VH-VL binders against q96il0. Designs and how they scored, part 373

Target 1, 167 residues: q96il0
Amino acid sequence: APERGAERRDTAPSGVSRFCPPRKSCHDWIGPPDKYSNLRPVHFYIPENESPLEQKLRKLRQETQEWNQQFWANQNLTFSKEKEEFIHSRLKTKGLGLRTESGQKATLNAEEMADFYKEFLSKNFQKHMYYNRDWYKRNFAITFFMGKVALERIWNKLKQKQKKRSN

## First folded at step 14 (VH-VL)

Design Zf5 (framework fv_ebrasodebart)
Fold by OpenDDE, second read of step 15:
Structure Zf5 (fold): chain C 167 residues (1-167), chain A 120 residues (1-120), chain B 108 residues (1-108)
Amino acid sequence: as target 1 above (167 residues)
Amino acid sequence: QIQLVQSGAEVKKPGASVKVSCKASGYTFTEYYISWVRQAPGQGLEWMGWISAHESYTNYAQKLQGRVTMTTDTSTSTAYMELRSLRSDDTAVYYCARDRSYLPEGFDYWGQGTLVTVSS
Amino acid sequence: QAVLTQPPSVSVSPGQTASITCSGDKLGDRFAYWYQQKPGQSPVLVMYEDSERPSGIPERFSASNSGNTATLTISGTQAMDEADYYCQAWRSSTAYVVFGGGTKLTVL
């Protein structure tokens, strides 16, 4: 069996956001934009008396965030790489070096870049469609669990009021 | 003076890999492309591909895709060409060449060539 | 890869004019380069951008492009001009470099 040469997929470094919220935080924190995904990470607060439904919601939100961070980090790296490759290839085709005679970085005009964007979007169309589909599914699930948690909190408040009236 | 100095001759067996180096001097290495061209004994010139010196973007001839890898080391101003899965028909003199800057694609400076012999 | 077509050999007497042609599809939209190669030596650029001459190349070397044919002309051919000559172009769609098959110039 010919050993399939492992294409070292340049796995986008799992950009573990180095954002650490303050130790005494009692709420969710939003970090600065991640350098790879450009998405702002959320550090989710864990309450001391977290219900199973609240925990499930938190985990789903966290997983969705990680999924989204990874997708966009990878997409942005791919885009940047392919864009630069396109520029280099086109400059080469035009007989131009990496720099102009004035020492400036050689660039392409907007019309030439339009071809790149069109091609890139076409090439990644299916990937974006799947992303959008999954994004909606995840967000619907999150919304559903948010509703359940809200109902649970209302119910718990009502029970506590009844117990106080009975004593 | 602009110079491209290549590594010495190589003898390889079929199925092996060869890596040829090309050290550039006399110009700003990162501002130009390097191409590789080979010539089999008694045959014409065959373009293999080019590489950008700074970002290391590459364009390989279709015939060599999957078997050839071009790289650069900017710290030493050296370009490398690796050819894998060598066959007898890969026996050739391999040249590095500098692409002209600011002008249509062509080669103004050439290395001295590296003979690679693939024999059983 | 589209191959540029050159005559395999051209013979000329000393002092006469040698002409080497290079033909290819859509060559008129591309610049032709010409290289001289002597036995055991690296190629040397002799003409670029259809008709430009590098420094150090004798004035007897000239080049022209008409339609799909580039021509290298050597006026007053000398014995030292005996060599292989290659034309070269690029493809705008792929950024590939393409060489002609080469022409052996013999000075008789």
Scores: ipSAE 0.016, ipTM 0.570, lowest interface PAE 7.4, mean pLDDT 86
Fold by ESMFold2-Fast, scan of step 14:
Structure Zf5 (fold): chain C 167 residues (1-167), chain A 120 residues (1-120), chain B 108 residues (1-108)
Amino acid sequence: as target 1 above (167 residues)
Amino acid sequence: QIQLVQSGAEVKKPGASVKVSCKASGYTFTEYYISWVRQAPGQGLEWMGWISAHESYTNYAQKLQGRVTMTTDTSTSTAYMELRSLRSDDTAVYYCARDRSYLPEGFDYWGQGTLVTVSS
Amino acid sequence: QAVLTQPPSVSVSPGQTASITCSGDKLGDRFAYWYQQKPGQSPVLVMYEDSERPSGIPERFSASNSGNTATLTISGTQAMDEADYYCQAWRSSTAYVVFGGGTKLTVL
C-alpha cells in the first residue's frame, strides 16, 4: 500500500493542492503535469542568503514559467474546443449521431481529421512563430541573468580574497 | 519619440458596444504587448487584459471574459479593445499601455486615455 | 484571490520621507511595479522589477519587495510628488496583472 499510494499522492489534482517543496528542502521541486497546459511546474528553492540578483533571476524564471503555462493552457483549450466543434459539424452534415451505441464519442476517420489539423496549424502558424520568438528571448534573458549571478559569485570570492590580503 | 495615441471620447447607451483604438509609434510594435486598463471616476486602476502584437498571446481579466475582445493590426501598429453589453458601471477612462513581450518591465508608456460614458 | 492592499492615504511634510506599502500573499516572490498618477493625467511608471528606476525618475524614488510587502520610498518629498500611487504585480492564476487600490500622497 504505501509504495503504490506514493504515486497516487503525486497525481495532478491532489498534487496541485499539495504542490509545495518541504519546508527544509534545499532543492527545486518539480510537480505533476498541469491538467490544462500539460507542463510540469517548478517550485524554486529560496536560499537563506539569496542575493538581490539571485532573487531577480528566480522571479524572472517564475514569471516565464507562468507565461508559458498560460499560453499552453489557452492553446490546448482552443484546440479541444475547435476540434469538438469540427467533429460535431461534420457528423451533422453526414447525418450521423454524436455518440455510438456503446455511448462512446463518435469519431471521424483519419482522412477527415487531417483537414482539421491542417487548417488549425495553418491559421495558428504566425501565432506560434511569435510565441517561439518570445520563448527563446525569455530563455536568453534567463541565461544572461544566470551569467550575471555567476560573475557576482566570482566577484564576491575575489573581493573576499583581496580583503584577506589587505588585512 | 515613443507614443501611444488613443481614439476620442465616446458616449454610449446601456447594451451598446464600444471599440477603442490605440495607435503606437516610435518603436517596433511586434516586440511589445498592449495592455488595457480602465479607471472609473474617482476609482483605481483595473486591468482588463493584454494582447501581443500578432495575437500570439491574449489574456483577459476573468470578470470581463466573454464581453471583451482585443485585436491588433500590425500594418498600422494599432491595438483595439471592444467592450460589449455596456452597463453604467463601465463608465471609465480606458488606457492602453505597452509592456515588453519577453521581459516583465512594466507599463513604461501609456496612451492619453479615452473617456467612455455609459448613460441612458 | 490575488489582491494587493495599499493604505488609502499617506501625508508627509515637504522634505520628509514618504513610505507607501503594498501587501499581497507572497508578493515578495513576484516583481512589483509602481505608478504615479496626477489628476487628469495618465499613469507614469516610477519603479519597475521591484527596485529599478526608469530613466527620468528622480533618484529620491526607491523601492523594495520582500515577504508579503512591497514598499515605495520617496526621500526628501517635494510638492510635485503629490499624486496617487499604484502598485502592480504580475499573476497568472486569476488575472495576468493586478493593481493595488491606490494611495493618495498628500504633501502639506
Scores: ipSAE 0.597, ipTM 0.820, lowest interface PAE 1.4, mean pLDDT 83

Design Zf6 (framework fv_ebrasodebart)
Fold by ESMFold2-Fast, scan of step 14:
Structure Zf6 (fold): chain C 167 residues (1-167), chain A 119 residues (1-119), chain B 108 residues (1-108)
Amino acid sequence: as target 1 above (167 residues)
Amino acid sequence: QIQLVQSGAEVKKPGASVKVSCKASGYTFTEYYISWVRQAPGQGLEWMGWISAHESYTNYAQKLQGRVTMTTDTSTSTAYMELRSLRSDDTAVYYCARDSYLPRGFDYWGQGTLVTVSS
Amino acid sequence: QAVLTQPPSVSVSPGQTASITCSGDKLGDRFAYWYQQKPGQSPVLVMYEDSERPSGIPERFSASNSGNTATLTISGTQAMDEADYYCQAWRSSTAYVVFGGGTKLTVL
C-alpha cells in the first residue's frame, strides 16, 4: 500500500544521511554562517532550572544577536550592490563589456577597486562610528547581566552549603 | 517632560508621497531610536521601520522596503518618515515612538498623524 | 510570515481578574511587550521585557511569558482599564518588530 504523500512506490535508498539540529549540552552551540550577514548564530543552552535572571540574559543576548545580524546583512547587501554598480560604471567608462570573451564577469584590478573601497568607507564613516558606539553599549549591558548571573550562582552555592550543614 | 509631537493630518491622492515629522523634546535625542508604527482604520498596529538618531542604523519592514525612507535632523531633534507611491490601503494613523538601542519597548509615542489616501 | 495571535475580545466584571493571551511559535524565547490603547489615543507601554512594569503603571498589571504564550494579567480590573491591548515581540526573519492583532477588553 502506498505511504502518505507517495506518488509512486519507489523506496528511498538506504543510508541516506540526514542533517539534524545540534543536541542539547551544557554549553552554547555555534551554527553555520548566515547567508546575508555572514555571522555565525549562537544557539544558547537552556538549563533545566533556568532562573528568571538567566532567562533575561539569554533573551537579551538573542535580541542583540538579531540586531547585529540585521545591521550587517543590510551593510553587506549595500556593499555588494554598490560594488557591482561601481564595476559596471567603470567598465562602461572604459568602453568595455560587462563580460569577458569566456562569458565570465569582467573585473577591475586591485588599484581601481581601491577607489571603490575608499569611497565606500568615506561615505559610511559616521554610520559605522555610531553603530560601533551602540554595539559597545549593548555588550556592556550584556557583561553587566553576566556578572549578576555569576553573583546569583555564587550566592546559591553558599546557601546550599549552609543548608547541608544545618541539616 | 518627554514628548513627541507629530505634523498634522494629510490628504493625498494615489501615487503621491507623504512626509510625516516627529519632533522630540525632553530627552537627549541622539541617545534613542525612533520607530514608526501605523494603524489602518479599525485595524491593529503595524511596524514600519526603525532609525537611530544619527542614521547609523536604519531598518525597514520588508513589505515597505523601497517605498519608505526615514531620516533625522539632530539640530532640531526631529525624525521624518516619507512614504511614496501611496495606495488607498496606506490610509492610516501614523505614529512615531521612542525606542532604545536596547530592546526596552516603545516607551513614548507621538499623538499620531492621520494620512488619508483617496481619489 | 511570523504572527502573534490574540483573542479579539475578552470580557470581565469590575474587580475580577482579566487575562489576555498572546501566542506565537517559541514566543517564550523572545521578550514580550504590552501596550494599552484607548479610543482616539496613542498606545501606552504597560509591560516590557516579559514582566517588567514601567513607572506609573499600577501594580495590578503583571505579565508572564513561557513556551508559546505570553499573558497580560490585570487583577482587580477597573472601568478605566477598558481598552485595546496589543502584544509585541521581536522577529528578525520577517520584520524586526511584530505586533499581535489586539484584544478589546470590556469591563461590564
Scores: ipSAE 0.579, ipTM 0.812, lowest interface PAE 1.4, mean pLDDT 83

Design Zf7 (framework fv_ebrasodebart)
Fold by ESMFold2-Fast, scan of step 14:
Formats: sequence, structure tokens, C-alpha cells
Structure Zf7 (fold): chain C 167 residues (1-167), chain A 121 residues (1-121), chain B 108 residues (1-108)
Amino acid sequence: as target 1 above (167 residues)
Amino acid sequence: QIQLVQSGAEVKKPGASVKVSCKASGYTFTEYYISWVRQAPGQGLEWMGWISAHESYTNYAQKLQGRVTMTTDTSTSTAYMELRSLRSDDTAVYYCARDQGSYLPRGHDYWGQGTLVTVSS
Amino acid sequence: QAVLTQPPSVSVSPGQTASITCSGDKLGDRFAYWYQQKPGQSPVLVMYEDSERPSGIPERFSASNSGNTATLTISGTQAMDEADYYCQAWRSSTAYVVFGGGTKLTVL
């Protein structure tokens, strides 16, 4: 079963997988956004005749995805926590409660929230720069291996064409 | 050439905290992650967490969450691991080790000499 | 779960092939690493990214990783190979790094 995810019944008998053409592999697919990172995970398909180079590429992509997912989950958690602390601090300074008369969470105006965003970005500028550097390095490595896999596949196709022409 | 040099052995009482240092040399500190791994007497290796040199990526083992903090000082190429609320079962040799986790998963290719932390009354 | 399982001990005679296994659910979909630790010393990386050998590690060391099992193979085992061996992999769900329980290799 190359399919994972979405639970549904669309007239398909249980226990039967769809056919994939011999010349083509089934493709990777994208899942729903993660609760914490807001990123959509890629579910990698494993080809029936995966080469060692293709396996290395797939493992690199999977580990990079997990690294990236965790960074953004932590970043979003930090943002949410600091945002709540900022709002609480400002409301306390003004002598206001955390809830409005209607029972909803009290909010700050756009100008006050702009102050928070400016502060957050300034504090995290260096960390985001180094995250971006590492993210680009990882994607460069993946792209390099993707190129090697593409070249391997082209070479194998050329080899097969030569054999067909001989016969 | 490449070395990770750790601070010396410590004896602590239960409930205290300990902070172990790991000074890196012979490579570009900011290109690598530092893992912390401990080993209780006669036991196996236990991963505690790792940190990127700029602290942009930090992850701790779930078992130690809330008690461990990892930091770095890029100006001195030093990584730190602080463990709080020490218990007798925290008695172990604590290792730092580098990993190319910043772009390639090469494993922990260089290790510090280890720091024995003994927790007893 | 998310545990990497190793046999606690393996014994071989000098010159024999030692085989140390590391088992985990879908371990073959992840990179595996192997470390050697001698008494009173820090661990030493002996194999990385499933089957790659670091510079300075003898050609007698090789490794594979497929399905649920990674294997470290030491051919022509020598007395100097006597040590504890640990496998390691990356796992995202509970911890980014996990070690196997270790295998004590006894030569002779």
C-alpha cells in the first residue's frame, strides 16, 4: 500500500492496492499541516527497485524534513508564549484584566502589537539567519543528490535503449 | 587537531544542579551541533539532547525535559549542559560530542573525554 | 517503544567474523551508526550512514542496514576489537537521537 492518510470509503474493496505502471514509480504525497509547526509533511514513496543512491536521497530528505519540522514547532511555541507574556505585561501596566467585560481574551491595538513583532524579530534575527544558512545547506545537499539520482536514471535508461536496439 | 575538552569531575548533593562545559577547537564551531550523552556506571549510552552552535536548534530527550538546559558561547567555542534537581540515578559520565547535523547526518565523530558527576550525600 | 535492541553479548575466537545486530521498527528507513567503546575511554565512531567507514577504521569493519535490522560485521576479528558496541539512529517522534543498549564483544 502506497497510500496513507485520509480515512474514507469510496466503493473500493478492502485489501487491494492500485496498480503502478512498470516504467513509473508511485509518487510522494503531501499530508495535512502539523498542529505545532503548521508545515505539511511529505510521505515518501519507496520504489520497488530503489538503488543505494536513491535510498540515501530518501533518507536525507526524511531527516531534513524532521529537522525542519522541529525547528518550526519550537519557533511557533516560543512566538505564542512570548506573545501571551507581552500582552499580559502590557495589560497589567495599564491596570486592565486579562478578559473583557464579555469574557473574551483582552487584546492590544495594532500599534502595540507592532511593537511586539518588532521586538520578536529583532531578538531572533541572528538565530533565523543561522537557521536559514543550515536550511539552504541541507537543501543544497539534497539537490546535489537529486542530480546524482537523475544522472543514474538517465544512464540506466540509455543502457536499456542500447540493449533494445541490439535485439 | 580537532578536540572537545570538558570540565572536571564534580560531586553534588541530591537536589543540587551541575553545569558541565565542553570547549571545542580545531574546527569551525558554528558548522556543527553538539550532543550531550551520559553513561551511568556499567550502563549504556543515553542521549540527553543536542544544540546547534547558534542555539537556533535545540532538542532535549523527553525523559529529561524540564531539568536540562543546553547553551553555547560562540565567542569561546564552548557548549554547556546544565542538569537541575539532581538525583542519585543521575550519577554518570557525561560526554559532549559533535555532529554535522547542520547539513549532513555524519554521526558523532569526535567526543570529549567525559565528565564524571557523582550525586551522593 | 522506539527502542533499538542489541544482543547484550557476542563471543568470537580470533580470526572469526563477528556479527552484531541492531533491531528497530523500520530501522532500514533511517541511517544507522556504530560506536566502539573500550573501558575507561570515550566512544569512537566506527561506521556512519549505514555502511560508510571513517578514515582510520580498519577495512575489517563493514555494516548494512535493511528492513528492521542494522548489522555491524567485523571480519578477521582481533583481540584489539574487544569492546562494547553501540548502534545509533535518528528518531523524530520521541527523541532526535537514540542509542541501542550495547553489545559486549568478547574475543577468545
Scores: ipSAE 0.524, ipTM 0.776, lowest interface PAE 1.7, mean pLDDT 82

Design Zf8 (framework fv_ebrasodebart)
Fold by ESMFold2-Fast, scan of step 14:
Structure Zf8 (fold): chain C 167 residues (1-167), chain A 121 residues (1-121), chain B 108 residues (1-108)
Amino acid sequence: as target 1 above (167 residues)
Amino acid sequence: QIQLVQSGAEVKKPGASVKVSCKASGYTFTEYYISWVRQAPGQGLEWMGWISAHESYTNYAQKLQGRVTMTTDTSTSTAYMELRSLRSDDTAVYYCARDQSYLPRSGHDYWGQGTLVTVSS
Amino acid sequence: QAVLTQPPSVSVSPGQTASITCSGDKLGDRFAYWYQQKPGQSPVLVMYEDSERPSGIPERFSASNSGNTATLTISGTQAMDEADYYCQAWRSSTAYVVFGGGTKLTVL
């Protein structure tokens, strides 16, 4: 998408981010909400001496984020479309026009909208169940690699201590 | 042994629809996604989309959005790909391929034998 | 071939090292995958997650992915390695899977 292209432009190939937190940490930053998913993307800083393991973790996190954004973008579009179809159908049943006297879209009361939400959740129950299953699996993989990176960093610190002793 | 077996070759006229099947065996069908990839004669591979085993989530290539539908039947461990409004440039070998469940777009480790679909007037 | 570019062909003598490249904007920030396809056969996954080798794939196959270029390397190339090779990666801008245009490896 165009919004995705704009995100790519804000983050250099080397992982340099234009935006940094006040804490002067440029390792990660949170971007504006995606137009379709309404989720805020995390832009990952890429250190110059990134290890193969750190690179694998970053790529896994980035792909999981894009998977998550695509799921919710599609879900939000489906929700919006079905919501409008439901409202139009109910207004037609009531003999009402699709727009108010001021030209704004006509709406239903909370009681009537509750029927839509109930049907939408019921219809999408299995989809959300499998989304949660895959989300759990992805987070398990991320956590596992975060652990490996932590162990690698501990090992590197131990190597530095040994080098200092010999030097 | 893990195996994906596809339906036989099809010959269709422009404007028709085709539905290709892919029967999986040797693994837990519901743990993996299925991708569909096509290859025109003498050309490269083109990704069409992927589907979760319970039809809970599908994602289609933008070029094919509106013409393709992917479905599954978990009781028979079978995935389906239907392509509508066929054109001559849809002539290709269509493959199904298994994808990792926790990284559903990261790699395809097992492939079906392919189904030739010929679109000719 | 808008996203991932491969050379159309690469030729190598038996026993020599073959290198097949796959280029794309910021490709080194994504996982790359490699497939081998022989005439009349389905593709076979030969490398995954940049540099990992599936069981049954010979050790002479290796790969790397950095910057804008992923490379498949076949050391001690044999006649049986003659095939079309395709790279694959995620396309971040659309969240879709894309394949490179393919490279015909000739061993003569």
Scores: ipSAE 0.495, ipTM 0.746, lowest interface PAE 1.9, mean pLDDT 81

Design Zf9 (framework fv_ebrasodebart)
Fold by ESMFold2-Fast, scan of step 14:
Structure Zf9 (fold): chain C 167 residues (1-167), chain A 121 residues (1-121), chain B 108 residues (1-108)
Amino acid sequence: as target 1 above (167 residues)
Amino acid sequence: QIQLVQSGAEVKKPGASVKVSCKASGYTFTEYYISWVRQAPGQGLEWMGWISAHESYTNYAQKLQGRVTMTTDTSTSTAYMELRSLRSDDTAVYYCARDQSYLGPRGHDYWGQGTLVTVSS
Amino acid sequence: QAVLTQPPSVSVSPGQTASITCSGDKLGDRFAYWYQQKPGQSPVLVMYEDSERPSGIPERFSASNSGNTATLTISGTQAMDEADYYCQAWRSSTAYVVFGGGTKLTVL
């Protein structure tokens, strides 16, 4: 079972007869940051009686998470590579070595680094704009299905109340 | 009516490059991704990669990294796939297909007619 | 899942139910898609998001996806259903899209 995770207070109404498998939490679990994307993965809790609609929502959330992680992993690697190439190129232009006398990586002043950041952001502006558009669309779809799942759960609770009342 | 129309058949020598086009019509080009899928004679489907219409998101199959480049031209609603350093085992029918990923889960609902690329000495 | 496995061929008589499987580790945690391809033609999407049917696809086509296996079912199979069928799922470790090896459906 994960010791850390998103702790929800929404459990069985009475708090009684809650059964959580020993190796899984009763909640979604948040893992450590991914090495490449630096995003924390969410491990989704699967209820015993998951409905087809709940399965669709979980699959959509999983796919969106992987899509998002791949984008940021690629973006972070590109940023790091271009940053190192920029520093290397500028140091060569100045006739400087890649290492200082202390053996540390040679670096550029804040003004030169600011130029790199401005160029990188400008070059990637359109890419980030369309990434944001797609990210919003994906989250809109997830929100829509979350709403459908909530309505399904409300309807099922109402049906359970009716059946219990008739017993 | 939604259509993807691809360029004609190509015959190339080993080591050459090929660039296949895929012209979309009947929908808003910028709302969808385009996947490229190939099929060697008598073999199954192999995914090569996909590209968003504004080139903001492009991913290639790991096997083809460094040899394939996908691009788009939004003014003509056309997607392109260039494969370099061709080998005889690149002989295949190359398809473009529309991906509904912008609406959620992926599904290739419309396909081009295919472009036969033959690589022979 | 690393690979999607399909039987190479399935044979049925006209009017009978054809069942084509697609197996992969934890495939039921992914969306599955199915494509039909006839000789000399482009693939056609016949099922998406596990069990949804595109407009224009006959009601005799249905599908499910659970555990490690996705299944395409064609009830009352007709001669026109004879084709190669491919499953597809999302995967992000080495490729974003993975296809099964394909199943040749023969209607005799």
Scores: ipSAE 0.542, ipTM 0.793, lowest interface PAE 1.6, mean pLDDT 82

Design Zg1 (framework fv_ebronucimab)
Fold by ESMFold2-Fast, scan of step 14:
Structure Zg1 (fold): chain C 167 residues (1-167), chain A 120 residues (1-120), chain B 111 residues (1-111)
Amino acid sequence: as target 1 above (167 residues)
Amino acid sequence: EVQLVESGGGLVQPGRSLRLSCAASGFTFSSYGMNWVRQAPGKGLEWVSYISSSGGSTEYADSVQGRFTISRDNGKNSLYLQMNSLRAEDTALYFCAKDYEFGDWSFDYWGQGTMVTVSS
Amino acid sequence: QSELTQPRSVSGSPGQSVTISCTGTSSNIGAGYDVHWYQQHPGKAPKLLISDNSNRPSGVPDRFSGSKSGNTASLTISGLQAEDEADYYCQSYDSSLDAYVFGTGTDVTVL
């Protein structure tokens, strides 16, 4: 086993960009689901002549994506942690071990797990309500900015046509 | 009612460090970007730093870049500013300020400020 | 430092109108970035008066209005009242600094 080894180097034509967007992509692209949130990230293209309105829209969309990713990653972690704690607590109350005779993790039946889901949803009701409220507010703002950007682009095209007609 | 309360200011010698805190209440802290803005005695407002709602993105004024670090703890509704390598020019009242509406780059609520004096 | 230029002071009598200008450059207001306005009474925190050039937040009297043209934004206070005596700051964003920038501030006196 050479300590330094030969680098697995191949020239650019050899499958180097298989999982990336094209080098000169002029559009957004969607990635695979995030490990923690299970949401697909959007990678935003920055136009060559980005206007302030376009910048504000892009930053709002990027920040909203970060916000969604963090919310669902934290929610999924909290759910998994509390589910495991519930199962362990319930098994302890029954006088059962954490592992079966086969070495598998001990589980609760669907009826017992229904109690956990009910408690989890009830405990997180206010949190999810505020999330939904802010999600709607963010989407309203994004839609509003999209409209402003569309109008700006129409106006710029009209100004270009008028200038061309005058000259 | 939205409230922002700064703390941690004081007298400190040049070259030393200080950590400011801002306690937030009355809104969903984890949903909004936060800012630090300072005002030297008898002078105008100067934006210092920004942190996104998740804490994933931060921005700094050139005058503090590399010396100050903004951070937040959404579970505690708290914003922080770690100030290192302090200079006399950092002497100011430091305000915590909340982003207004989403996509709006204005600040709707401000704290009362905490005074930082950098002097030997 | 402040990147937007405001007059140091403006004055007016009760019931009159005063206008405060905020002049930027091609990297901020002139580039099309929105302008926001704040009111600061002595010893107090700033209060948002106008967002995005002309939008009034809830609770701000309609006596306060904003506009923007080219490199300059303006805050107009109509029906001037004694309680309007304060410092006023404009704010925008500067693309060359990648930072929010404030105006130099204007002291409004009512006499």
Scores: ipSAE 0.717, ipTM 0.886, lowest interface PAE 1.1, mean pLDDT 86

Design Zg10 (framework fv_ebronucimab)
Fold by ESMFold2-Fast, scan of step 14:
Structure Zg10 (fold): chain C 167 residues (1-167), chain A 120 residues (1-120), chain B 111 residues (1-111)
Amino acid sequence: as target 1 above (167 residues)
Amino acid sequence: EVQLVESGGGLVQPGRSLRLSCAASGFTFSSYGMNWVRQAPGKGLEWVSYISSSGGSTEYADSVQGRFTISRDNGKNSLYLQMNSLRAEDTALYFCAKDYEFGSWSFDYWGQGTMVTVSS
Amino acid sequence: QSELTQPRSVSGSPGQSVTISCTGTSSNIGSGYDVHWYQQHPGKAPKLLISDNSNRPSGVPDRFSGSKSGNTASLTISGLQAEDEADYYCQSYDSSLDAYVFGTGTDVTVL
């Protein structure tokens, strides 16, 4: 039976390893690569006294990770599917079987595969342009919030130092 | 030009179900979180539900938790709201709303809404 | 449901300024969550007017301005025009509800 999405979400983002950082870790943890996207998920540390700014930054980073993981998982699946369809179509055109005499999958040479890569890149050009645009927008926003959080933490430390002196 | 077009509203009996749809165009749908916001006749705005850009995270107002399910199909540029166990208090114009800039918890584009009337 | 508190109505003459308040609690505006403002003309969808306390989206006239202090946010409309006659809603996030919250709404009348 396939694993249900609720169970996968409870144990690990994107269904990767269930290993987690030690309880009360003070740092983000990086997991193993996802099967489909080949990207490493980040498990975010939640501070005990998370501020609204810290919460907004964490949720933005989590949502950006999910978005990035889905994009590359879909892209890799589409690439693999279309690559196999291209190979099968070209072998059929040549009058060749899908398997070699040794039982291995029949393949095309590098020159023939260049046609596929060119077609795939051309077909996906606009999709990749919009991905890159939104990737930069997201990283700009993340950097901006990281700056705000850093300033907030500096200000809070200064306030704590002043209070300690006045006591 | 960004457009959001809601559909699926209508008159429905209490306890029944209804499914709303929102068709999006003019932006990269798969890159933005989406929301449902409702407005009862002559009343103010009430946030109903959120779904992240990937569909991996969802949030619901307490008033609809366990009864409504938000979902999306990025391949079809479509957002959905499955409404179960409808109550008279769910009577409202339901708006589809797009997240604004990344990290801003505000909504820049809204559809015209689809009217849901729950009455015997 | 508990909402952010706005005055029911505000009125002014063309060319005057009006200010709409949005009062929250320690679980939303008071804890530091940003406030956003929407304009809704009768029979139309809301339009984002101010985001994140004071930022104007592209296309919004500079006569609209927002501010926030403590548990209260304010929207100021300077140089009132007849087309500003609409309902205005503030919006924030409430940590006790784990939800976005809207204000009660304010009807702006231009004489």
Scores: ipSAE 0.729, ipTM 0.895, lowest interface PAE 1.1, mean pLDDT 87

